# Designs tried in a protein design chat: miniprotein binders against a2bj90. Part 42

Target 1, 235 residues: a2bj90
Amino acid sequence: MSRSARRKTSALNTVLRVVEVFASIQGEGPFTGTYSVFVRLAGCNLRCPFCDTRYAWSLEAGKPLGVEELVEEIARYEPSLVVITGGEPLLQRHPLNSLVEGLESLGLRVQLETNGILPAPARDEQLWRVYHVVSPKDVPVRVPGAKLHPSWVDYARATGRAWFKFLVANEQHVREVAEYVAKLGIPRSRVYIMPLTPEKLDMKELLELHSRIASLAVKWRLNFSPRLHLLVQLP
Below, E stands for the ipSAE of ESMFold2; O stands for the ipSAE of OpenDDE; V2 stands for 0.75 times the mean of E and O plus 0.25 times the DockQ between their complexes.

## First folded at step 5 (miniprotein)

Design je2 (at its last look DockQ between E and O 0.06; V2 from the best seeds 0.00; counts 0 for: oily stretch 53-71 1.63, pae O 6.9 > 1.5, placed apart)
Fold by ESMFold2, look of step 5:
Structure je2 (fold): chain B 235 residues (1-235), chain A 95 residues (1-95)
Amino acid sequence: as target 1 above (235 residues)
Amino acid sequence: SDEFKKRFEEVVRKMEELIRRYEETGDEKYLEEALRLAEEAVRLARESGDPELISYALNLLSIALLLWYELTGDPEYLEEADRVLEEAWKIWEEH
């Protein structure tokens, strides 16, 4: 019954397809401004037109890396936060749980970014104990096939370790988000609205969009997420 | 009908459980059955005529195909996952 001495012997447990590992600043969500190491996993189950990381869509974009090797590489950066992102990281769920186990054994704080279509962590997963930023793609701009798995709301209520982040362009989008989260019972304190940025904004336009969406966040009593990395021109 | 909705939801739940079993054990039989159930979910969704349900089922099928590609290395499954995601967009745009 105890899982503490369980041997991990399968090849499935030991390799992740990784697009990139790099140090930067977390630019979005509740940990904005934190010195972070990003682990971008390959593969995605969506083709969002507004995706800014299209290069991670294919599993072929990632190189196989051993979990032990990856933990050591991450640790050398001495991060304040490890951000696991992608594509959709939960496509590689089992080796991802092994990575989380290794990172937690070193006392490293971990955040996952997910589109929320695959289920939230179960209590017996290493992922249960990490922080999650869930970006549903079924509101306000609906991406075909996107549907937030209901377990994410249950997980957020049970643990307090999940936040929900929505791309918005205008007040009608914010109204739709507000209606959506109210229907699902997600508290406003767990909700972030973030600017939906077209690909070819200059810096002035980017700042104006941030100002508009931040003003709407105040008006609607929601949290505001910048896209800080765009504002300071970091990866 | 309510009976159809219950059947679709049951198929999806079973598929998700089989994927979890595959992830825990590495036993490909679980993923093979999950793929079969994902295909069944698509058939049920198409019978409903609901474009949102069809797009969702196609997304679930893409997940099973991507996992199968990862297991087997067969590029045909990666290509099919791409076709399925493209179909989800086409269905959405037509409705």
Scores: ipSAE 0.433, ipTM 0.768, lowest interface PAE 2.7, mean pLDDT 87
Fold by OpenDDE base, look of step 5:
Structure je2 (fold): chain B 235 residues (1-235), chain A 95 residues (1-95)
Amino acid sequence: as target 1 above (235 residues)
Amino acid sequence: SDEFKKRFEEVVRKMEELIRRYEETGDEKYLEEALRLAEEAVRLARESGDPELISYALNLLSIALLLWYELTGDPEYLEEADRVLEEAWKIWEEH
């Protein structure tokens, strides 16, 4: 490899396209209630009709930020967790591994949010060490282009650092999730159901939806994820 | 490389806009053009030799094919979407 090729690969591995960085409370999944810094990466391989972050779909929606600068920015918030989200963070896999290395060197805990279409981390990646919340988009609501990569099931089994979060609107959806995770051999303790909010609900409707889906979680013996940030009116 | 990247990003942006217009209007012409742009994105990605870019472009093509499946009910579009995704995954497993 020429010196020019090594410099280009080095530069590609050290720059992320970032939409926004902000501090809030983790509203969803196993870390609900945790004081977190959110890093929203640009670019997505899906076009979910219910997406609340459509502005992050294009890679051009993000600004190029150096990994070192981003680590310093995150560290200033003194977070209990760093949440990497976006469109699809794994579209920027190489610089994302460098970001994780930097954050872990400071003793920061990292959680990735992914749609699970791209392969799970390999053992030699820095991403192997972090927590993952996989949000499949093929069950129960089928999004075009969504298919869960099988390696996420193996990663969850090998590490215990993955959870699966499914969007549900009714009992039929909860049943479909229960059948799907059973077929894949995913432990129910690793499965979360979360209210699907396709439209902007008022606070009363949002609470009623949460109550219904939480009751279904108990009935079907699944974990419940709130949308806590929406309930407490945080980002 | 910078010109290539700009061209690829512009193709993706146009495809996204066409999908949005299709969702708003139901006019098949937008979906037809989105499919053509997805195929162009795959060609451009293959010319780059970047496995991440190829996998990304193949996911875009799979989206366009699945929208055609939903519109037509023709299982050939579903089968092609699955083949395209399998290729995308294989590229990621090998690199």
Scores: ipSAE 0.019, ipTM 0.397, lowest interface PAE 6.9, mean pLDDT 90
ESMFold2 (binder alone), look of step 5: mean pLDDT 85; pTM 0.827

Design je3 (at its last look DockQ between E and O 0.87; V2 from the best seeds 0.00; counts 0 for: oily stretch 53-71 1.63)
Fold by ESMFold2, look of step 5:
Structure je3 (fold): chain B 235 residues (1-235), chain A 95 residues (1-95)
Amino acid sequence: as target 1 above (235 residues)
Amino acid sequence: SDEFKKRFEEVVRKMLELIRRYEETGDEKYLEEALRLAEEAVRLARESGDPELISYALNLLSIALLLWYELTGDPEYLEEADRVLEEAWKIWEEH
C-alpha cells in the first residue's frame, strides 16, 4: 500500500465527517427523555421521503473532525447519553469505532441509530458494547433498497442491546410490523412503533396521531415510541 | 428462484466481508474487489427482473461508491452514488 493510500486510510480511522453536535433530549425509543448529546454524522445510503434530516444525506455535508477533539467536545456537555445518528453512521464505521472507544473510556453511555442495512457489530468491534436502535425501512412503507441485514436479529438475541423501531400511520401498518417481527423472531419487548409524521403537522394533529398510535401499541402489545422532541419543540 | 437468490446473497455476503477487510487493513484492493462484487450484484438483480432486488443491489453499490469516494477524494464516485440511489427510487416507482 503506498504512503498516500495509507495516509488516507489513517485519516479515515481518526476523523469523522460530522454535520452537527448538539445537546437535547432523546425523543424516541427506549431512552426517551434522556438528556443527550447528539452527534450527527454525514452520509446516507437511503433517500427516505419522510426524512427530517435531508441535510445530512451527502458525505460533503459533514466537516472533518478529529475523534479526540470530538470526545472532548461531547464530554463538556456532561451528557447522560451520547446518541450517534446521521445520515447512516455505519458508513463511517472505522472512525466511529474509535469514537465509541473514547466515549466508553469516560464511562459515557452510547446509543447508535441505524437503518440496519449494514451488518450489526462483530464481537471484536467497540460498537459491540453500545446500544442500538435499528429502524428498518422495508416495513411497513418500503423505501427502495432498504433491507434489514439478518445479523441485527442475531446481535439482538446475543446481546440484548438492540431494539427495533418502526414508523406507522395506522393499524394496517401495525399489523404488517407485527407479522414482520414475528417472521424474523424479534420479541415484542424489543419492538417500538412510532408515529409516521409529515413535516408540516400542527400540534393538534400531532397529538391525535400520537394518541392513535399509542392506543394501537397497547392493543397489539408493542412498545410505543413518541416523537417527544416534536411535542416539546426541541431539535 | 431459490438457487438464484442464494447466488445473489453469496455475492452480497462476500462484498460485505471485503468491505470489513478493507476497514480492518486499509488495503484498497479489498474495496476494489467489493466494488466489482457490488456491480455483479446489480447485474444479477437486473437479470432476475425483481425491482426489489434491483433497488437493494443499487443501494449496496452506493455504499461501495461512497467508501471509494472517502478513500480517493474523487467526487465522481460521490456523484455516481447519488445517481444509483436515484435510479433505485425510479425503478421502484415503475414496478
Scores: ipSAE 0.693, ipTM 0.881, lowest interface PAE 1.5, mean pLDDT 89
Fold by OpenDDE base, look of step 5:
Structure je3 (fold): chain B 235 residues (1-235), chain A 95 residues (1-95)
Amino acid sequence: as target 1 above (235 residues)
Amino acid sequence: SDEFKKRFEEVVRKMLELIRRYEETGDEKYLEEALRLAEEAVRLARESGDPELISYALNLLSIALLLWYELTGDPEYLEEADRVLEEAWKIWEEH
């Protein structure tokens, strides 16, 4: 390695492109209701038409922040959970491992949110130790180029620290999810269905949609994820 | 064909393994070779005419380009990643 390559490598390991950092309640998945700090990373390999965070798609939407500075910022909120989200956090995988190491050294719990296209963590990564909520974009609504990497199924089986969250609008979508997870050998206890809200709904419509999808979750014996933050009007 | 599918899957597997090695080592040679393999995956997918494979291969190419942009700071790679993703959508909508 040239001296230039070593300097670039060291900078890449220590800097994240961050869109925003904020405290709220985790509104979704297995940690719903948890007081959390959200770290939204910049950059995404998808252009989902139903994305609520389109402003995070470009890497240029993020400011470069040092990992150490970001750990200190997060720690000031005294979070019960750190949620790393964004566009696709695993596009910044190397500095993200350094962030996780810093947060774990303070005894903070970490949850990653990912689209599942990039490979699951390896055993030698700091990311191996954290919780993961994988949101496949190939079922039931197909996003072009989206394909779940098979290593996430293996990671879920090996660690018990992964869950799969699917966006659904109707019973046909719930059926497709049930068939998909059965085919992949994903345990139903690790599967969440969540209401797909492509447009802004009023509170009445939002509650009605939640009720309908929750009833389908019970019928199909799947876990239900609310969008709790939308229901309680938090970020 | 089964042989084509196997060849495509092997190229994708190698590409993603090279990204992992890049992330572990920070050696740009692994990312350069991952980019080359993503281009090969796109070539193979185009030869198949399968819109699902083409869109997936284009997504993999976008990942390699985004990582190369992050390494270099050259906005050309970011613009190319966006063009590649737009093409993936166009192919999907036309099918």
Scores: ipSAE 0.545, ipTM 0.827, lowest interface PAE 0.9, mean pLDDT 92
ESMFold2 (binder alone), look of step 5: mean pLDDT 87; pTM 0.852

Design je4 (at its last look DockQ between E and O 0.80; V2 from the best seeds 0.00; counts 0 for: oily stretch 53-71 1.87, pae E 3.5 > 1.5)
Fold by OpenDDE base, look of step 5:
Structure je4 (fold): chain B 235 residues (1-235), chain A 95 residues (1-95)
Amino acid sequence: as target 1 above (235 residues)
Amino acid sequence: SDEFKKRFEEVVRKMEELIRRYEETGDEKYLEEALRLAEEAVRLARESGDPELISYALNLLSIALLLLYELTGDPSFLEEADRVLEEAMKIWEEH
């Protein structure tokens, strides 16, 4: 390694582009109801039409923050879980491994939210040890260029620390999810369906949508993820 | 053709291996090589005329560009990543 490469790698391993840090309740997936600190990272390799965090798409939307400073900020909230989300957190893989190491050293539990396009963690990464909620964007609603990386299926099988969360609007979407996970050999116990919420739903419409999708989850023998934060009016 | 598919899959596999080597070493040369392979994947996809394959290859190119931006701080990589992602969306809207 050149002296320049070592300096660049050192800076890359220690600085994250962060959009926001806040405390709330985890509203989605296997940890629903958990008091959590959310770390929203900047940058995404997708432009999902249904994205509720479009302000995080650009890497420039994030402020550079040191990993140590971020660990200290998170620790002040005394969280039951740290949720790393954003655009796509795995675009910042190097400093993200350093962040996970810092958080785990404090005994904090970590969950990553990812679109599943980038490869799953390798065994030598700190990310290997954390929980992952993978949100594929190829099924049932196709985002251009989105393809689930096959290594996530292998990671889920090897570790038991991954779940797959699919956005659904109707029974046809639930059918497509059931067929897709069966084809990939993903156990139904690791699959969540979540309501695809259009912009500008009122609380009544939101509850009706939740009820409909929850009933489909039972019918298709899949787990249901609410959008609990929307139902209880939290961030 | 089966031969085309194999060639495309091999380019993608090599690109992913270069990104992994970058992750292990922090050597910029691996990302530069991954960028060249992503550009080759886009060329191959365009030759196929398959919109799904083109959008997939453009996404791979966007990943290489975003990683290069993070490494270098050169805004030209970010601007190009945004253009590539807009093109992938446009191709999908037109088909």
Scores: ipSAE 0.759, ipTM 0.896, lowest interface PAE 0.6, mean pLDDT 92
Fold by ESMFold2, look of step 5:
Structure je4 (fold): chain B 235 residues (1-235), chain A 95 residues (1-95)
Amino acid sequence: as target 1 above (235 residues)
Amino acid sequence: SDEFKKRFEEVVRKMEELIRRYEETGDEKYLEEALRLAEEAVRLARESGDPELISYALNLLSIALLLLYELTGDPSFLEEADRVLEEAMKIWEEH
């Protein structure tokens, strides 16, 4: 364990590479409509063709911010929810656990968004206590290497604090999602289907797509997630 | 073959355990060893000729490289991770 290793371990605990921090409404998943502060972390282990945040793929896109200062900045917004997103936030797991500790000490509710390739939180992590929306990328469109780690299903069963969200464009996609979650033992109450929005839809097209996917959610007895921020033109 | 699949699975399991240990301790030694095993997993996957297995192994390698970039600041890890992920995208596009 060299002097370099000690220095690197220290950096892992106290600094996050952050692309942006902003207030808005959570537009997706189980907390849709909640006044939120978004913390977008840099770095991703995937290059999804349908990604709408490609600017967060590189770790260099993020500026280093101290966890303590970030907690203070977030608190000034007085959010009802703190959404940690990215890229893939779990690439910065150690300082992320420190951020969660700080936010929870102030009574702030935290939700993490993840592609689920890295393992679910361990019981001794601060991340164990927060909510997670897991977006597997191997169904219905298979992104190379995007295998959901099986610990997320175990975590969801043990805690009740994880939901699974899937981008779908049509009924065949919904059928594939239904088969996937059944094989993994994920209950329908934990599953959201959300419109896969092509670039540059006008509002009429966006509403028509939302209507179609919402109807499929009802038909298949799955939860529907809008992309509410797109409908109301918020970031 | 069953023997190849068992060898590949063993290497991947060891690599994933080392990443977990790195995440728990911050000790670079675990991450360096995980990188070596991820590279071995890619080699085994390429020998198999299975494009889905190759894509899976490349994703595992990119995780180790991106964590090393975060830890060290060495841009060569980021450049290699980008290269590896672009290869996985090419395979995806051809299936």
Scores: ipSAE 0.312, ipTM 0.670, lowest interface PAE 3.5, mean pLDDT 86
ESMFold2 (binder alone), look of step 5: mean pLDDT 86; pTM 0.831

Design je5 (at its last look DockQ between E and O 0.67; V2 from the best seeds 0.00; counts 0 for: oily stretch 53-71 1.82, pae E 6.2 > 1.5)
Fold by OpenDDE base, look of step 5:
Structure je5 (fold): chain B 235 residues (1-235), chain A 95 residues (1-95)
Amino acid sequence: as target 1 above (235 residues)
Amino acid sequence: SDEFKKRFEEVVRKMEELIRRYEETGDEKYLEEALRLAEEAVRLARESGDPDLISYALNLLSIALFLLYELTGDPEYLEEADRVLEEAWKIYEEH
């Protein structure tokens, strides 16, 4: 392998395509309420019809950013958590491992958000050490190509660092989630249901939807994820 | 085949342009027309018998239906989107 090929592979492992970096409160999942820096990566392997971040679907929507520069930018916010999201962060797996290494070296906690189509981290990856919120897209709304990779179930069992978050609009969706996680042997303690929110809900309607889905979570013995950022009008 | 593909691609392009206009204006009429074009795309795809085109067109139809759900809050659009995506999923699993 020529020195040029090694330099190109090293450069590819140290640059991320980043859409945005911002500080906010984690509004969703097991870390709800945490002061967080969000890193939205560009590129997605899905085209979910209900996607709130369609602008991140193309890799070209992101700017190339060096891992070291990104670590320095994140560190300036003094976050309690770094949330790596986007389209699908695991499309940039190699530089993402380098980012995680940099962030962990500063003692920062990291959470990844993923659609779960790509394989879970291996034990030799830096990503093995972080928290993961997997959002399957095969249940209850079946996006074609969105099959959950089985390694996420194994990763969740092995590490205790994964949770599964499902978008739901009604009780039928909650039933399908309950059946699906039971079939896969995912413990209910690792499952979150979250409202599928229409864009044009007023605050009253948004609260009513949250109340309805939260009541279903209790009925079905699942965890509830709010959309806290929407309720408190943060990004 | 080539004329058919060209016609299908033109329908898709027009639908995407209408969705963009909706995103810029918030005018429901663009979504209604996008829905009609998605239905036309599904019709064309079914006439071709190409499973990839059918699955793709059904996915487009689901986008229009979800946008109408996001606009109106009407659960009927969501239920229809779920049915459409279930069909698209079956096609994807069989091919």
Scores: ipSAE 0.109, ipTM 0.552, lowest interface PAE 3.1, mean pLDDT 90
Fold by ESMFold2, look of step 5:
Structure je5 (fold): chain B 235 residues (1-235), chain A 95 residues (1-95)
Amino acid sequence: as target 1 above (235 residues)
Amino acid sequence: SDEFKKRFEEVVRKMEELIRRYEETGDEKYLEEALRLAEEAVRLARESGDPDLISYALNLLSIALFLLYELTGDPEYLEEADRVLEEAWKIYEEH
């Protein structure tokens, strides 16, 4: 009683700016293939040229939704995984922690997608206990302002709940990623390389690129991430 | 000055609105005009001499160039986007 009741009351007044909520398959990273509900939060602290979700850049693109209402909506899908993405979800850090608390109270597994500019979760945050896929944007394509916060490496080592995912187009990119992760002390087992896909590839070209990048992943002893949702034409 | 920054911000706002219209309609004219505005934003930023504005404007230009690559498949646009982004990063890193 008491502390639990206080937290429930606080969640009733916490809101997130949300662009969309939808069910699909997680197509990338360590949870590829999992039936998921995606929660896309508004706002981003980067303007990446290769971003495929530009509609989420502005905080104004999101609608304010209450955390309790959002938890109930997500639960109706009966997801195997809740993927919190965006924009950059950590821009809304405080209410995001409230959402995570609500989802965890229902036993739902949560994964966050982040560009890693803002610090990793502290031990007393609800986000400490969820999974994270960190996609640094300062290698191999260097986006201004995209400096990975060093706490993510410490967090990954301490918890085992973070993986690092990099978009690559060719072997030069893979070499740069390999040098970057070695310099930072990120274990290869936590590193995924994923095809950098122009939006206008046909299916044959997309499959050929996947094959090439997968072969490079084997050669460089890194994990491979597909863009599975593109291959199976899901959102 | 504050008036210069206001003109810069207005050009950027118009450019971003045109990109949104392009994404909604697929009409290449919006993207072509957005590119012209991104180039004007770079010119304004360079005239200011402010490295932060220059780096930011170059990043915006790289976005317009990448969208042209996506639309046309022309690898020269991707190469130009990469060069522009590299310049922006170098200015950011030195500053």
Scores: ipSAE 0.041, ipTM 0.413, lowest interface PAE 6.2, mean pLDDT 85
ESMFold2 (binder alone), look of step 5: mean pLDDT 85; pTM 0.834

Design je6 (at its last look DockQ between E and O 0.74; V2 from the best seeds 0.00; counts 0 for: pae E 1.9 > 1.5)
Fold by OpenDDE base, look of step 5:
Structure je6 (fold): chain B 235 residues (1-235), chain A 95 residues (1-95)
Amino acid sequence: as target 1 above (235 residues)
Amino acid sequence: SDEFKKRFEEVVRKMEELIRRYEETGDEKYLEEALRLAEEAVRLARESGDPELISEALNLLSIALLLWYLKTGDPEYLEEADRVLEEAWKIWEEH
């Protein structure tokens, strides 16, 4: 390989397409309430009709940022957690491993959010070491082409660093989630149900929806994820 | 149905291995072959007539196209990825 080809490959390996970087509270899943820096990556292989971040679907919505510069930017916030989200972060897997290496070298904890279509991290990836919240899009509201990659179940069993978060609107959805996770052998302790909010709800409607879904979580013996950021009016 | 599904699953497995090799090496030959296998997956899925397999194959093709855009910066790969994802929705709504 020529020196030019090595430089082009190294540059591709160290640049992320980033939509936004901001500090807030983690509103969802096992780390709810944690002071976090969110890194929203650009690009998604899905077009979910209920997506709240449709502006991140195109890779062109993201600016190219160097991994080193991004690590320095994140570190200035002194976060208790770094949340990598976006469209689908694992579309940028190679530079994402470099980002994780940089963040872990500073002693920062990292959580990835993924749709679970792309394979789980291998043992030789830096991503193997971080926390993962997988949001399947095949159950209960099916998105075309969405299928949970089987390796996420194996990763969850091997590491204990994965959780599965499902969007639900009613008791039928909660039943379908319970059946799905039982079929896949996912422990119920790793499963979160979260309110599906496809439209803008007022605060009263949002609270009522949270109350109903939380009661269903107790009834079905599943964990409940709020949308805490919506309830407290944070990003 | 079962024969097409088995052939499809083998193509998908090979594609995922090639994407992994591309991510490890940066060698575009693996990404080129992954794109070819995604096109083959779409062909096999269409021959099956199964809308679930077709939607899964189109999603895999979108991934390969998005990776090509990240490699090249050519906007044609983004436009094609969007068309492929729109087709997956049309197929799903018609069935």
Scores: ipSAE 0.888, ipTM 0.947, lowest interface PAE 0.5, mean pLDDT 93
Fold by ESMFold2, look of step 5:
Structure je6 (fold): chain B 235 residues (1-235), chain A 95 residues (1-95)
Amino acid sequence: as target 1 above (235 residues)
Amino acid sequence: SDEFKKRFEEVVRKMEELIRRYEETGDEKYLEEALRLAEEAVRLARESGDPELISEALNLLSIALLLWYLKTGDPEYLEEADRVLEEAWKIWEEH
């Protein structure tokens, strides 16, 4: 068999369960403000009370899509960044590695969002070269069963390709985050604190919360993440 | 206790290695063994009486069940994963 035929057969046989694909601005973390395509994968191993994307919890919420078709769809947007999110994307690790390979072959920059319960990428995975924003759910607001896998800290040190993002509502939360990252040896330059937004806020309340958390970020010498898409009313 | 935590961590490491092998090879025997180890982790955690270990074990069991659902399409695995995640919250709330 020719190389092109083998490559085509392999990509065709890999399927992801996808809830939605859409263009927007990355509103959170180190790539805030970047024109992005979001790929929301179905399925989650947590039921966080503060989750904004509960519609992605069930694997049945996703449509089966082939990796090759996904790569072509994403490429049409001409994104500056591809954000893979969900649910928990690492539940679909094998086909996700195939998607990453396809996106990287086109020179597209990829970021993964994960709760960090499943292990960090190994050196032989395509995900090894991807940027990761890890959102541990065991601090400050603790979700039962959530525990950051220790390999994420090792991965961040080895590659410089991971950041840690924490939802906080007040200074006590920030203190807990600071203690947690110090204990794990996560440098503060890799840490983002982000406003924990309640179910319903008007714009004034949203701005006040952003101001309060940003001031705490300065006080504690941590990076601040907005929820920019909420402030500018984008999906 | 520390002894239960040590045994629990050993079972979790073995389970994670089996899941990695499944993802590399596609061989469902690794996933079947991973599910068995996840069930063992739950038994160990319940014997310890530690609600933190029980919640962690139930989360790990949900992962194994969700992977089985992805492999088989059998909705019973998805439904059991949902029940297991709900149980983790109920046990946590009762302690």
Scores: ipSAE 0.602, ipTM 0.848, lowest interface PAE 1.9, mean pLDDT 88
ESMFold2 (binder alone), look of step 5: mean pLDDT 84; pTM 0.804

